# VH-VL binders against RecQ-mediated genome instability protein 1 (rmi1), part 40

Target 1, 235 residues: RecQ-mediated genome instability protein 1 (rmi1), of Schizosaccharomyces pombe (q10160)
Amino acid sequence: MNQTTTLSTELTELGVRVQNRWLQSLLDYLAKKHSTGANTTPQLVMQYLVASDIRESTTSEGAAPYIVSEQHNVRIENTMLLQIVRVREIGISIVNQLEYLNDLEELKKLKGQKVIRLVHDESGDEEQNDDDGLTEAQDAVQKGSELKKMCRLILEDSNGQRFWGLERKPIKGIQLSTKLGTKLLVKNVLVRRGVLMLDPNNTTILGGSIEEWDKDYFPKRLIEELKGELSKTKA
Below, E stands for the ipSAE of ESMFold2; O stands for the ipSAE of OpenDDE; V2 stands for 0.75 times the mean of E and O plus 0.25 times the DockQ between their complexes.

## First folded at step 23 (VH-VL; framework fv_mosunetuzumab)

Design fa (from f3 with heavy chain S103A; at its last fold request DockQ between E and O 0.64; V2 from the best seeds 0.00; counts 0 for: pae E 2.1 > 2)
Fold by ESMFold2, look of step 23:
Structure fa (fold): chain C 235 residues (1-235), chain A 122 residues (1-122), chain B 112 residues (1-112)
Amino acid sequence: as target 1 above (235 residues)
Amino acid sequence: EVQLVQSGAEVKKPGASVKVSCKASGYTFTGYYIHWVRQAPGQGLEWIGWINPNRGGTKYNEKFKGRATLTADTSTSTAYLELSSLRSEDTAVYYCARGYYWASGYYWFDYWGQGTLVTVSS
Amino acid sequence: DIVMTQSPDSLAVSLGERATINCKSSKSVLYSNNNKNYLAWYQQKPGQPPKLLIYWASERESGVPDRFSGSGSGTDFTLTISSLQAEDVAVYYCQQYYDTYTFGQGTKVEIK
């Protein structure tokens, strides 16, 4: 077997079906790199693949087998490779989410300034506050944790079909800060009223992103999008 | 090995349009983007846009939006730039160049065509 | 758009000596997700198309002599020709590919 066939077979065993033209283009690049001395492995290819747009990098064999929005109470048994287009928290008010995101941005500014001012700052005098006066947003920021209850996703397959996914149980790694274009393997998923019912048992996070979608998105553009959505629901 | 061969020089009047071709060989045409870049005489380089020959997607520099149209013909491995409503300042050498797309970002241009001089004068 | 500014505009260097070209971007081209600088360098000889020299700020393209090197990060970048050869007489351009594409205005390198 040649190198591209062997790699394609190994990647398929990992649940990913690559386009040969994409794989050959990657191999051409890797062969040019002066600093690489390593043989190309499926693990190395996967690192580049999760950074790709699966509409270009993967075949339709990993796509949804039907128009998902038209289905009810069916189970998609095969493994799908999907990429996250958008993440929305639906178990927490948009106002509280905006508070959280604004607080994160302020904290990021302060940490940058604090690195410069570290020798002058004694802000460690602040007590740990555990009273009911903290909002969920303030508590998450203080603890350094994600603001999370239940996410709804817009997902996309290799054919460009977009559909909803709903966390029926929390999946670690899916939150407001999840990078756009994150790759998921979804297997044996129930479709209910056109929505994939996601949980940790049927969803594996591969990681990655789509650079053009995710660059400068979190939190600034997310804030703008949530403000726009809040305005429309009020109207 | 990799070659991008462009169509010959063109002379046009203001207000006309021009279509420059770029024929690719020595690689899988649908595995790479084709970029277009121009260079006015004695000047620097200016990116016009790219086309994805595999899916037909395009992106344009805002300066050229509405005037530039990028197309590709996979059966002949040829990309095209059409620039309409020509002005004298559009006089330039127009280059096609190849770029990667194996990840979802922007990339440098590893091979360039020989250039096509487009002269716009009355 | 991200503005790329090169200095100097023109440079005369004796054969065998070091040539140094600077490129500054108006915005950082370092992407924190992958820790790469989205910067390339091109060489253009008279009557020829540009030729890729360096990508990711410091990675030399295949077939480019090792006397060419790139360095820098964020907003400040340098192309160095460690020992100028006669065939290195050209105009050199930096290019950012962080957000679409823009080029520096070029630096003409001549033999002194």
Scores: ipSAE 0.675, ipTM 0.849, lowest interface PAE 1.6, mean pLDDT 88
Fold by OpenDDE, fold request of step 24:
Structure fa (fold): chain C 235 residues (1-235), chain A 122 residues (1-122), chain B 112 residues (1-112)
Amino acid sequence: as target 1 above (235 residues)
Amino acid sequence: EVQLVQSGAEVKKPGASVKVSCKASGYTFTGYYIHWVRQAPGQGLEWIGWINPNRGGTKYNEKFKGRATLTADTSTSTAYLELSSLRSEDTAVYYCARGYYWASGYYWFDYWGQGTLVTVSS
Amino acid sequence: DIVMTQSPDSLAVSLGERATINCKSSKSVLYSNNNKNYLAWYQQKPGQPPKLLIYWASERESGVPDRFSGSGSGTDFTLTISSLQAEDVAVYYCQQYYDTYTFGQGTKVEIK
């Protein structure tokens, strides 16, 4: 069996149907990178897949079988591979979200300044790793998960169809800081009024991102978007 | 073997258009982007844009937006660059190059065409 | 646009000696998500297209001799030819592909 066929089969078992042309291109790269003939594993391919645009990397077999926006009270039994285009928190006021995001931005600036100072102040004195500041920042990012109530997603399938997903129950890893282009496997999902009803039982996060979407998006661009939304609501 | 074979040299007048072809072989044409880069005589390299032959998606350097048109014919595995409203400053060797797109983002150019000299002269 | 600046513009090195070319980017081309430097090096001989030497700042393209090496991270990068050969006479370009594509102005390597 051709390595491509074997890998495709294995990936299909993982719920991902890859485009052969994409896989071939990836294998070409990997063959060049790994001079030692190391066998490409499905897991390795998946790492690249989650970083890909699924419109390019996957087949339509993993797409929504229907026009989702036209569906009401229908269960989609097929496992769909989706990517996150946008995340919105709808259980928290925009004002509170902005406050949180601004605080995060300020923390990032402070960290950046500390790193710059640490690089400049590496004169030889072993001053004590006040590891406390990094832990507080990690805790602050973890506290961001505590602010989550309910997210609404714009999702996209391999055909480029975009539709809404709504969390009925909080899904771990879906939050404002979730990388754009994150890949999801959604199975046996109920569609109500054109919206996917998402919960931990029907939604699995594969991870990844689309670099073009995610670069410099969080929190700066998100803040801008939320400000824009707030202004429209006041008008 | 991967090959990109470009069309021959062109001489054009100012204001005219030129269309350069790049025929790909030795690989799956739709599995890679085709990039276009130009090099003026004695100058450096300038990226013009890329095309995804699979869907026809394109991205252009802002400098060339509106003047450059990238197309691809999957049946012949040929990419095309059309540059309109030619100026003397457009005199350059134009290269097509192959680039990966298996993940989101940009990648380097691993194979290049031999180049096509486009001369714009009155 | 990210501006790439090479130094020197021209380098004359004796056969068998080390050649070092520097490249600086106006912005970091290190992507934090994958910890990769979006930098490539190309060799261009007269009348030929550029040839890929290095990608991800330090990974050699297949068929590139071991005497070529890339190093650096963030904004500062170096191409090293450990032992210059006659066939290495060329113009070398760095390229960033972090945000679109831009090239350095090139460094001409000649034999002294």
Scores: ipSAE 0.725, ipTM 0.889, lowest interface PAE 0.8, mean pLDDT 91
ESMFold2 (binder alone), look of step 23: mean pLDDT 93; pTM 0.946
OpenDDE, look of step 23: ipSAE 0.624; ipTM 0.833
ESMFold2, fold request of step 24: ipSAE 0.618, 0.605, 0.607; ipTM 0.821, 0.814, 0.815
ESMFold2 (binder alone), fold request of step 24: mean pLDDT 92, 93, 92; pTM 0.941, 0.947, 0.943
OpenDDE, fold request of step 24: ipSAE 0.610, 0.581; ipTM 0.825, 0.818

Design fb (from f3 with light chain D99E; at its last look DockQ between E and O 0.63; V2 from the best seeds 0.61)
Fold by ESMFold2, look of step 23:
Structure fb (fold): chain C 235 residues (1-235), chain A 122 residues (1-122), chain B 112 residues (1-112)
Amino acid sequence: as target 1 above (235 residues)
Amino acid sequence: EVQLVQSGAEVKKPGASVKVSCKASGYTFTGYYIHWVRQAPGQGLEWIGWINPNRGGTKYNEKFKGRATLTADTSTSTAYLELSSLRSEDTAVYYCARGYYWSSGYYWFDYWGQGTLVTVSS
Amino acid sequence: DIVMTQSPDSLAVSLGERATINCKSSKSVLYSNNNKNYLAWYQQKPGQPPKLLIYWASERESGVPDRFSGSGSGTDFTLTISSLQAEDVAVYYCQQYYETYTFGQGTKVEIK
């Protein structure tokens, strides 16, 4: 009986099937770092796992059981562990999404100026000018909320298979700002025309990211990608 | 305990290829990345690329893309660097080094091979 | 491409005295998501491969003596040897691993 076998069993109870080679490498690092006899918990391992690439850290037992794009009207009853490759809002025009992202950067500059002004001037409350001229993008930026209606995802399993996921109902935590590589547990999901039909009842967000994908992505690289997609729809 | 043992020195003509080996021991070979770094005489260190021995995935420094090929043989716990179309400026000591991969990010190199001198002269 | 610049290029220090090596990156290597500085320090003695000393800018690798310490954040980093020993004669390199890998040009430490 060893620590790797015990932890692997406990992680499986959390819905995650880890590669032994990955877990052992992590444990070797943690043993050097802490230099104590304290046991590593499954919860600590999960913190590292969500920051991993599941193609390296998890087994095929959590992957899609077949080529998803070839399926229609089937239900995958088992739990899959997936990572988000891309997020796209499809219920709001690309032009409005670009406006939102640009306005978000301008609002950050304005709040920086406001903070400096507040410290310097100590002025009274400023009433916001909220008129009918606000776009949906402008309203979301002013309220500090995400611009969100319905997202389409590119998802990837532990075998590197990529497929589409579509929100049938809004899932909190899935929006334009969602970190690339965010881990999801998806269970009992309907596949329609090669697309996973996602909702809050079949999708659990574990969090995390893939650093190589997510560094410096939101919002500037997302803006570039959306501009490219807009030009293709016009061609 | 952890050891990376590299193949011996090589002398090559311009235009030839060289293949350097790096045999790992004392740890689970497929649990770590292998990096390659070179050091020209009297110069600093230059990263060439990494290989994931488990899946064969690689990443290369743009400077070496197209000329460097990284491979691994899990049955012998050995990683290989092949550098083609050699030029005199490729004369350097070539090191393999071990890096973690438990996260998706980039990592420091905790153990290094002894180095392999590759000399390219006409 | 993140350029790592060390200073000085060489340094002569008396035994038992403090040696200070600086490393500056052309771009911040502090990752906001985890608040870690993606910077390491290596020691290379003559005829030997590099040896890891410090990672995450300030974390000492196992087996590295307490006299070695790393500090700094963002773009400016320092390796300090609090009391130089004879065996510390080497070239020291900083390395960023924020985006791929680049090394500083090295700092040669000698006994005065």
Scores: ipSAE 0.641, ipTM 0.832, lowest interface PAE 1.8, mean pLDDT 88
Fold by OpenDDE, look of step 23:
Structure fb (fold): chain C 235 residues (1-235), chain A 122 residues (1-122), chain B 112 residues (1-112)
Amino acid sequence: as target 1 above (235 residues)
Amino acid sequence: EVQLVQSGAEVKKPGASVKVSCKASGYTFTGYYIHWVRQAPGQGLEWIGWINPNRGGTKYNEKFKGRATLTADTSTSTAYLELSSLRSEDTAVYYCARGYYWSSGYYWFDYWGQGTLVTVSS
Amino acid sequence: DIVMTQSPDSLAVSLGERATINCKSSKSVLYSNNNKNYLAWYQQKPGQPPKLLIYWASERESGVPDRFSGSGSGTDFTLTISSLQAEDVAVYYCQQYYETYTFGQGTKVEIK
């Protein structure tokens, strides 16, 4: 059996149906990187898959079986592979979100400045790794998780169909800081008025991101988007 | 062996259009992006855009938007760059190059065509 | 657009000696999620297309001699030729692919 076929089969068992051309391209890369292309595992492929655009990497078999936006009170039994295009917190005021995000941005700036200073101070003093900045950033991320109430997602399938997902119950890992392009497996999900009703029982986070979407998005671009939304609501 | 073979040199007048071809071989054509890069005589390298031959998706450098058109024929494994409204400043060697796309990010160019000289002169 | 600036513009080095080319980006090309630098180095000989040497700032392309090495992170990068050979006479370009694609202006390496 061709390595590609074996891997495809194994990935299918994991609920992911990859395009052969994408898999071949990846294998070619891995063969160059690792003199022994022989050790490609499904787990390794999955690491690249979650970093891919599923429109390019996966087949339509994992897509929504119909136009989701036109469905009401329908349960989709099939397992869908989806990627997050946008995340919005709808349980917290935009103003409060902006305050939180601005604080995060300031913290990032401060950290960036500290790193620059550390590179320029060639003076040999073993200054203690102020782990405090990393802890503050972690605390900020944790605070972000504490601020979570309910997220609305824009989701996209392998066909490029976009539709809404709404957290019916909080899903761990879905928050404002969730990377754009994060991959989800959604199974046996109820659609109400064209919106997927997401909960921990029907939604599994695979992780990853789409670099083009995620780069420089959080928090700066998100802040801009939220400001724009706030201005429209006041008009 | 991976090869990108480009069409021959072109001489065009200002205002005309030129179409350069890039024939790919030695790999799955739809499994990689084709990038286009140009180099004016004695100058550096300038990225024009990329095409995904699988779906025909394209991305352009803003500088070339509206003038550059990228296409691909999967049956012949050939990519095309068409540049319209040619100017003297468009005189350059035009290269096609292969790029990975397994992830949603940008990647380097691992294989290049031999280049096509396009001369724009009155 | 991210601007790439190389230094020097030209370099004359004796055979067997070390050649060092610097490249600076106007914006960091380090992606925090994967800790990779989106930087490549190319070699271009007269009348030839560019040839890939280094990607991810420090990874050598297959078939590239060990005398070529890339280093750096964030905004500052270096291509080093540990022992210059006659066949290494070329123009070298750095490229960022973090946001779209931009190249340095090139560094001409000659034999002294």
Scores: ipSAE 0.577, ipTM 0.825, lowest interface PAE 1.3, mean pLDDT 90
ESMFold2 (binder alone), look of step 23: mean pLDDT 93; pTM 0.947

Design fc (from e3 with heavy chain L100Y; at its last read DockQ between E and O 0.74; V2 from the best seeds 0.71)
Fold by ESMFold2, last read:
Structure fc (fold): chain C 235 residues (1-235), chain A 122 residues (1-122), chain B 112 residues (1-112)
Amino acid sequence: as target 1 above (235 residues)
Amino acid sequence: EVQLVQSGAEVKKPGASVKVSCKASGYTFTGYYIHWVRQAPGQGLEWIGWINPNRGGTKYNEKFKGRATLTADTSTSTAYLELSSLRSEDTAVYYCARGYYWSSSGYWFDYWGQGTLVTVSS
Amino acid sequence: DIVMTQSPDSLAVSLGERATINCKSSKSVLYSNNNKNYLAWYQQKPGQPPKLLIYWASERESGVPDRFSGSGSGTDFTLTISSLQAEDVAVYYCQQYYDTYTFGQGTKVEIK
């Protein structure tokens, strides 16, 4: 059995239907990096694959089996590979989310000012200010990761079909700071009124991102998008 | 091995169009992006755009949007650049180049065509 | 638009001596998610297309001699030719691929 067939079979065991032209391009690159030939494992391929756009890197075998928006009370028993297009917190008001995100931006500015000052001051011990700055920075990072009640997702399959996902129960790793393009394996999911009903039992987070979507997104562009959404819901 | 062979030099008048071809061999054509880059005489390199031959997706440098059209024919493993409304400033060597498919849009360019000189003069 | 600025524009170096080319970007090309610098270096000899030398700022392409090395991060990058040879006479370009594709204006390297 040749290398591409073996790797494709092994990746299918991990829930991923890799596109052979994508895999071959990766193997061409990896072969250049190893003088004796690549000892390529499916785990190494997965590292590149979760950072990819699954519309390019995977086949339709992992896509939704029908037009999801037209379905009610059906269960998709097969495993789907999906990527997150957008995340929205719907259990916390947009105003409170904006206040939180703006606080993160203010803390980043304070950290930047302290860094510049410390570089120029070799005696640079402003401990009482440093303690407040570090505590606030740590809290902001933690709060950013933990501002969570219930998320609604825009999900996309390998065919480019987009549909809604709603958390029925909180899934650890899905929050406002989740990278755009994060890969999910979803199995045995109930579809109600065209929406995938997600929970920790039917959803596995593989990680990753799509750099074109995620570059410079969190938190600045998210703030801009939420302000736009607030204007629409104000009326 | 991997080769990108481009069509021959062109001489055009202002306002005309030119279509440059780039024939790929030695690899799976639909498994790589094709980029187009130009170089005016004695000048540096300027990216024009890319095409994904598998799906036909394209992206253009905003400078060329509306004038440049990238296409691909998978049956002949050939990519094309068409540039319309030519001006004297479009006089340049036009290169096609290959980028890896596993990466987002092909990052760097590992193989280049030999270049096609397009001369625009009245 | 990320502007790439090289220095110097032209460089004359004795055979066997070290050549150093600098490239500065107007915006950081370091992507924090993968910790990679989205920068490549190319060599272009007269009448030839560019040839890839370095990617990810410091990774040497297969078949490129060990005397070529890349370094730097964020906005400041350097291509070094540790011992210039006659065949290294060329124009060298840096290129960012963080946001679309832009090239530096080029640095001509020649023998004294």
Scores: ipSAE 0.733, ipTM 0.884, lowest interface PAE 1.3, mean pLDDT 87
Fold by OpenDDE, fold request of step 24:
Structure fc (fold): chain C 235 residues (1-235), chain A 122 residues (1-122), chain B 112 residues (1-112)
Amino acid sequence: as target 1 above (235 residues)
Amino acid sequence: EVQLVQSGAEVKKPGASVKVSCKASGYTFTGYYIHWVRQAPGQGLEWIGWINPNRGGTKYNEKFKGRATLTADTSTSTAYLELSSLRSEDTAVYYCARGYYWSSSGYWFDYWGQGTLVTVSS
Amino acid sequence: DIVMTQSPDSLAVSLGERATINCKSSKSVLYSNNNKNYLAWYQQKPGQPPKLLIYWASERESGVPDRFSGSGSGTDFTLTISSLQAEDVAVYYCQQYYDTYTFGQGTKVEIK
């Protein structure tokens, strides 16, 4: 069996139907990178897949079988591969979200300044790696209760169809900081009024991102978007 | 073997249009972007844009928007650059190049065409 | 646009000696998510198209001699030819592909 066929089969078992042209190009790259003949595994391919645009990397078999926006009280039984285009928190006020995001931005600036200072202060004194304080602050920010109640998503399938997803129950890993282009597997999902009803039982996060969407988006661009939304609501 | 073979040299007048072709072989044409880069005589390299032959998606350098048109024919595995409203400053060697796009942004250029000299002279 | 600046503009090196070319980007081309530098190096000989040497700042393209190496991260990058050969006479370009595509102005490497 051709390596491509074998990998495609294995990926299909994982719920991902890969485009052959995409897989071939990836394998070409991997063959160049791994001069030592290391066998490409499905897991390795998946790492690249989740970083891809599924419109290019996957077939329509994993797409929504219907125009989702036209569906009401319909259950989609097939497993869909989707990517996140946007995340919105709808259970928390925009004002509170902005406050949180601004705090994060300030923390990021402070960290950046510390790194710059550390690079410049390469004078020879063994100053004790106060790396503990930065790690604690990072952990404190990471351990900070990510403001999450209920998210609304804009999702896209391999055909480029965009539709709404709404969390009925909180899904771990879906939050404002979720990378754009994150891949989801959604199965047996109920559609109500053109919206996917998402919960932990029907939604699996594969991860990844689309670089073009994710680069420099969080938190700066998100803040700008939320400010824009807030201004429209006041008008 | 991967090959990109470009059309021959062109001489054009100011205000005219030129269309350069790039025929790809030795790989799956729809699996890679085709980039276009130009180099004026004695100058550096300037990126013009890319095309995805699979869907015909394109991205252009803002400098060339409105003047450059990228197309691809999957049946012949040929990419085309058309540049309109030619100026003397457009005199350059134009290259097509292959680029990976397993991610959304595209990457480096691993194979290049031999180049096409376009001369714009009155 | 990310501006790429090479230094020096020209370099004369004796055969067998080390050649070093620097490239600076006006913005970091390091993507934090994958920790990769979106930087490539190309060699261009007279009358020929550019040839890929290095991608991801430090990975050699297949068929590129071991004497070529790339290093650096963020905004500062270096191409090194450990032992200059006669066939290495060329113009070298750095390229970023982090945000669109831009090239350095080129560095001409000659034999002294």
Scores: ipSAE 0.763, ipTM 0.907, lowest interface PAE 0.7, mean pLDDT 91
ESMFold2, look of step 23: ipSAE 0.721; ipTM 0.873
ESMFold2 (binder alone), look of step 23: mean pLDDT 93; pTM 0.948
OpenDDE, look of step 23: ipSAE 0.640; ipTM 0.844
ESMFold2, fold request of step 24: ipSAE 0.711, 0.676, 0.720; ipTM 0.871, 0.853, 0.874
ESMFold2 (binder alone), fold request of step 24: mean pLDDT 93, 93, 93; pTM 0.943, 0.946, 0.944
OpenDDE, fold request of step 24: ipSAE 0.631, 0.715; ipTM 0.836, 0.881
ESMFold2, last read: ipSAE 0.721, 0.694; ipTM 0.879, 0.866
ESMFold2 (binder alone), last read: mean pLDDT 93, 93, 92; pTM 0.945, 0.948, 0.945
OpenDDE, last read: ipSAE 0.656, 0.624, 0.601; ipTM 0.847, 0.832, 0.828

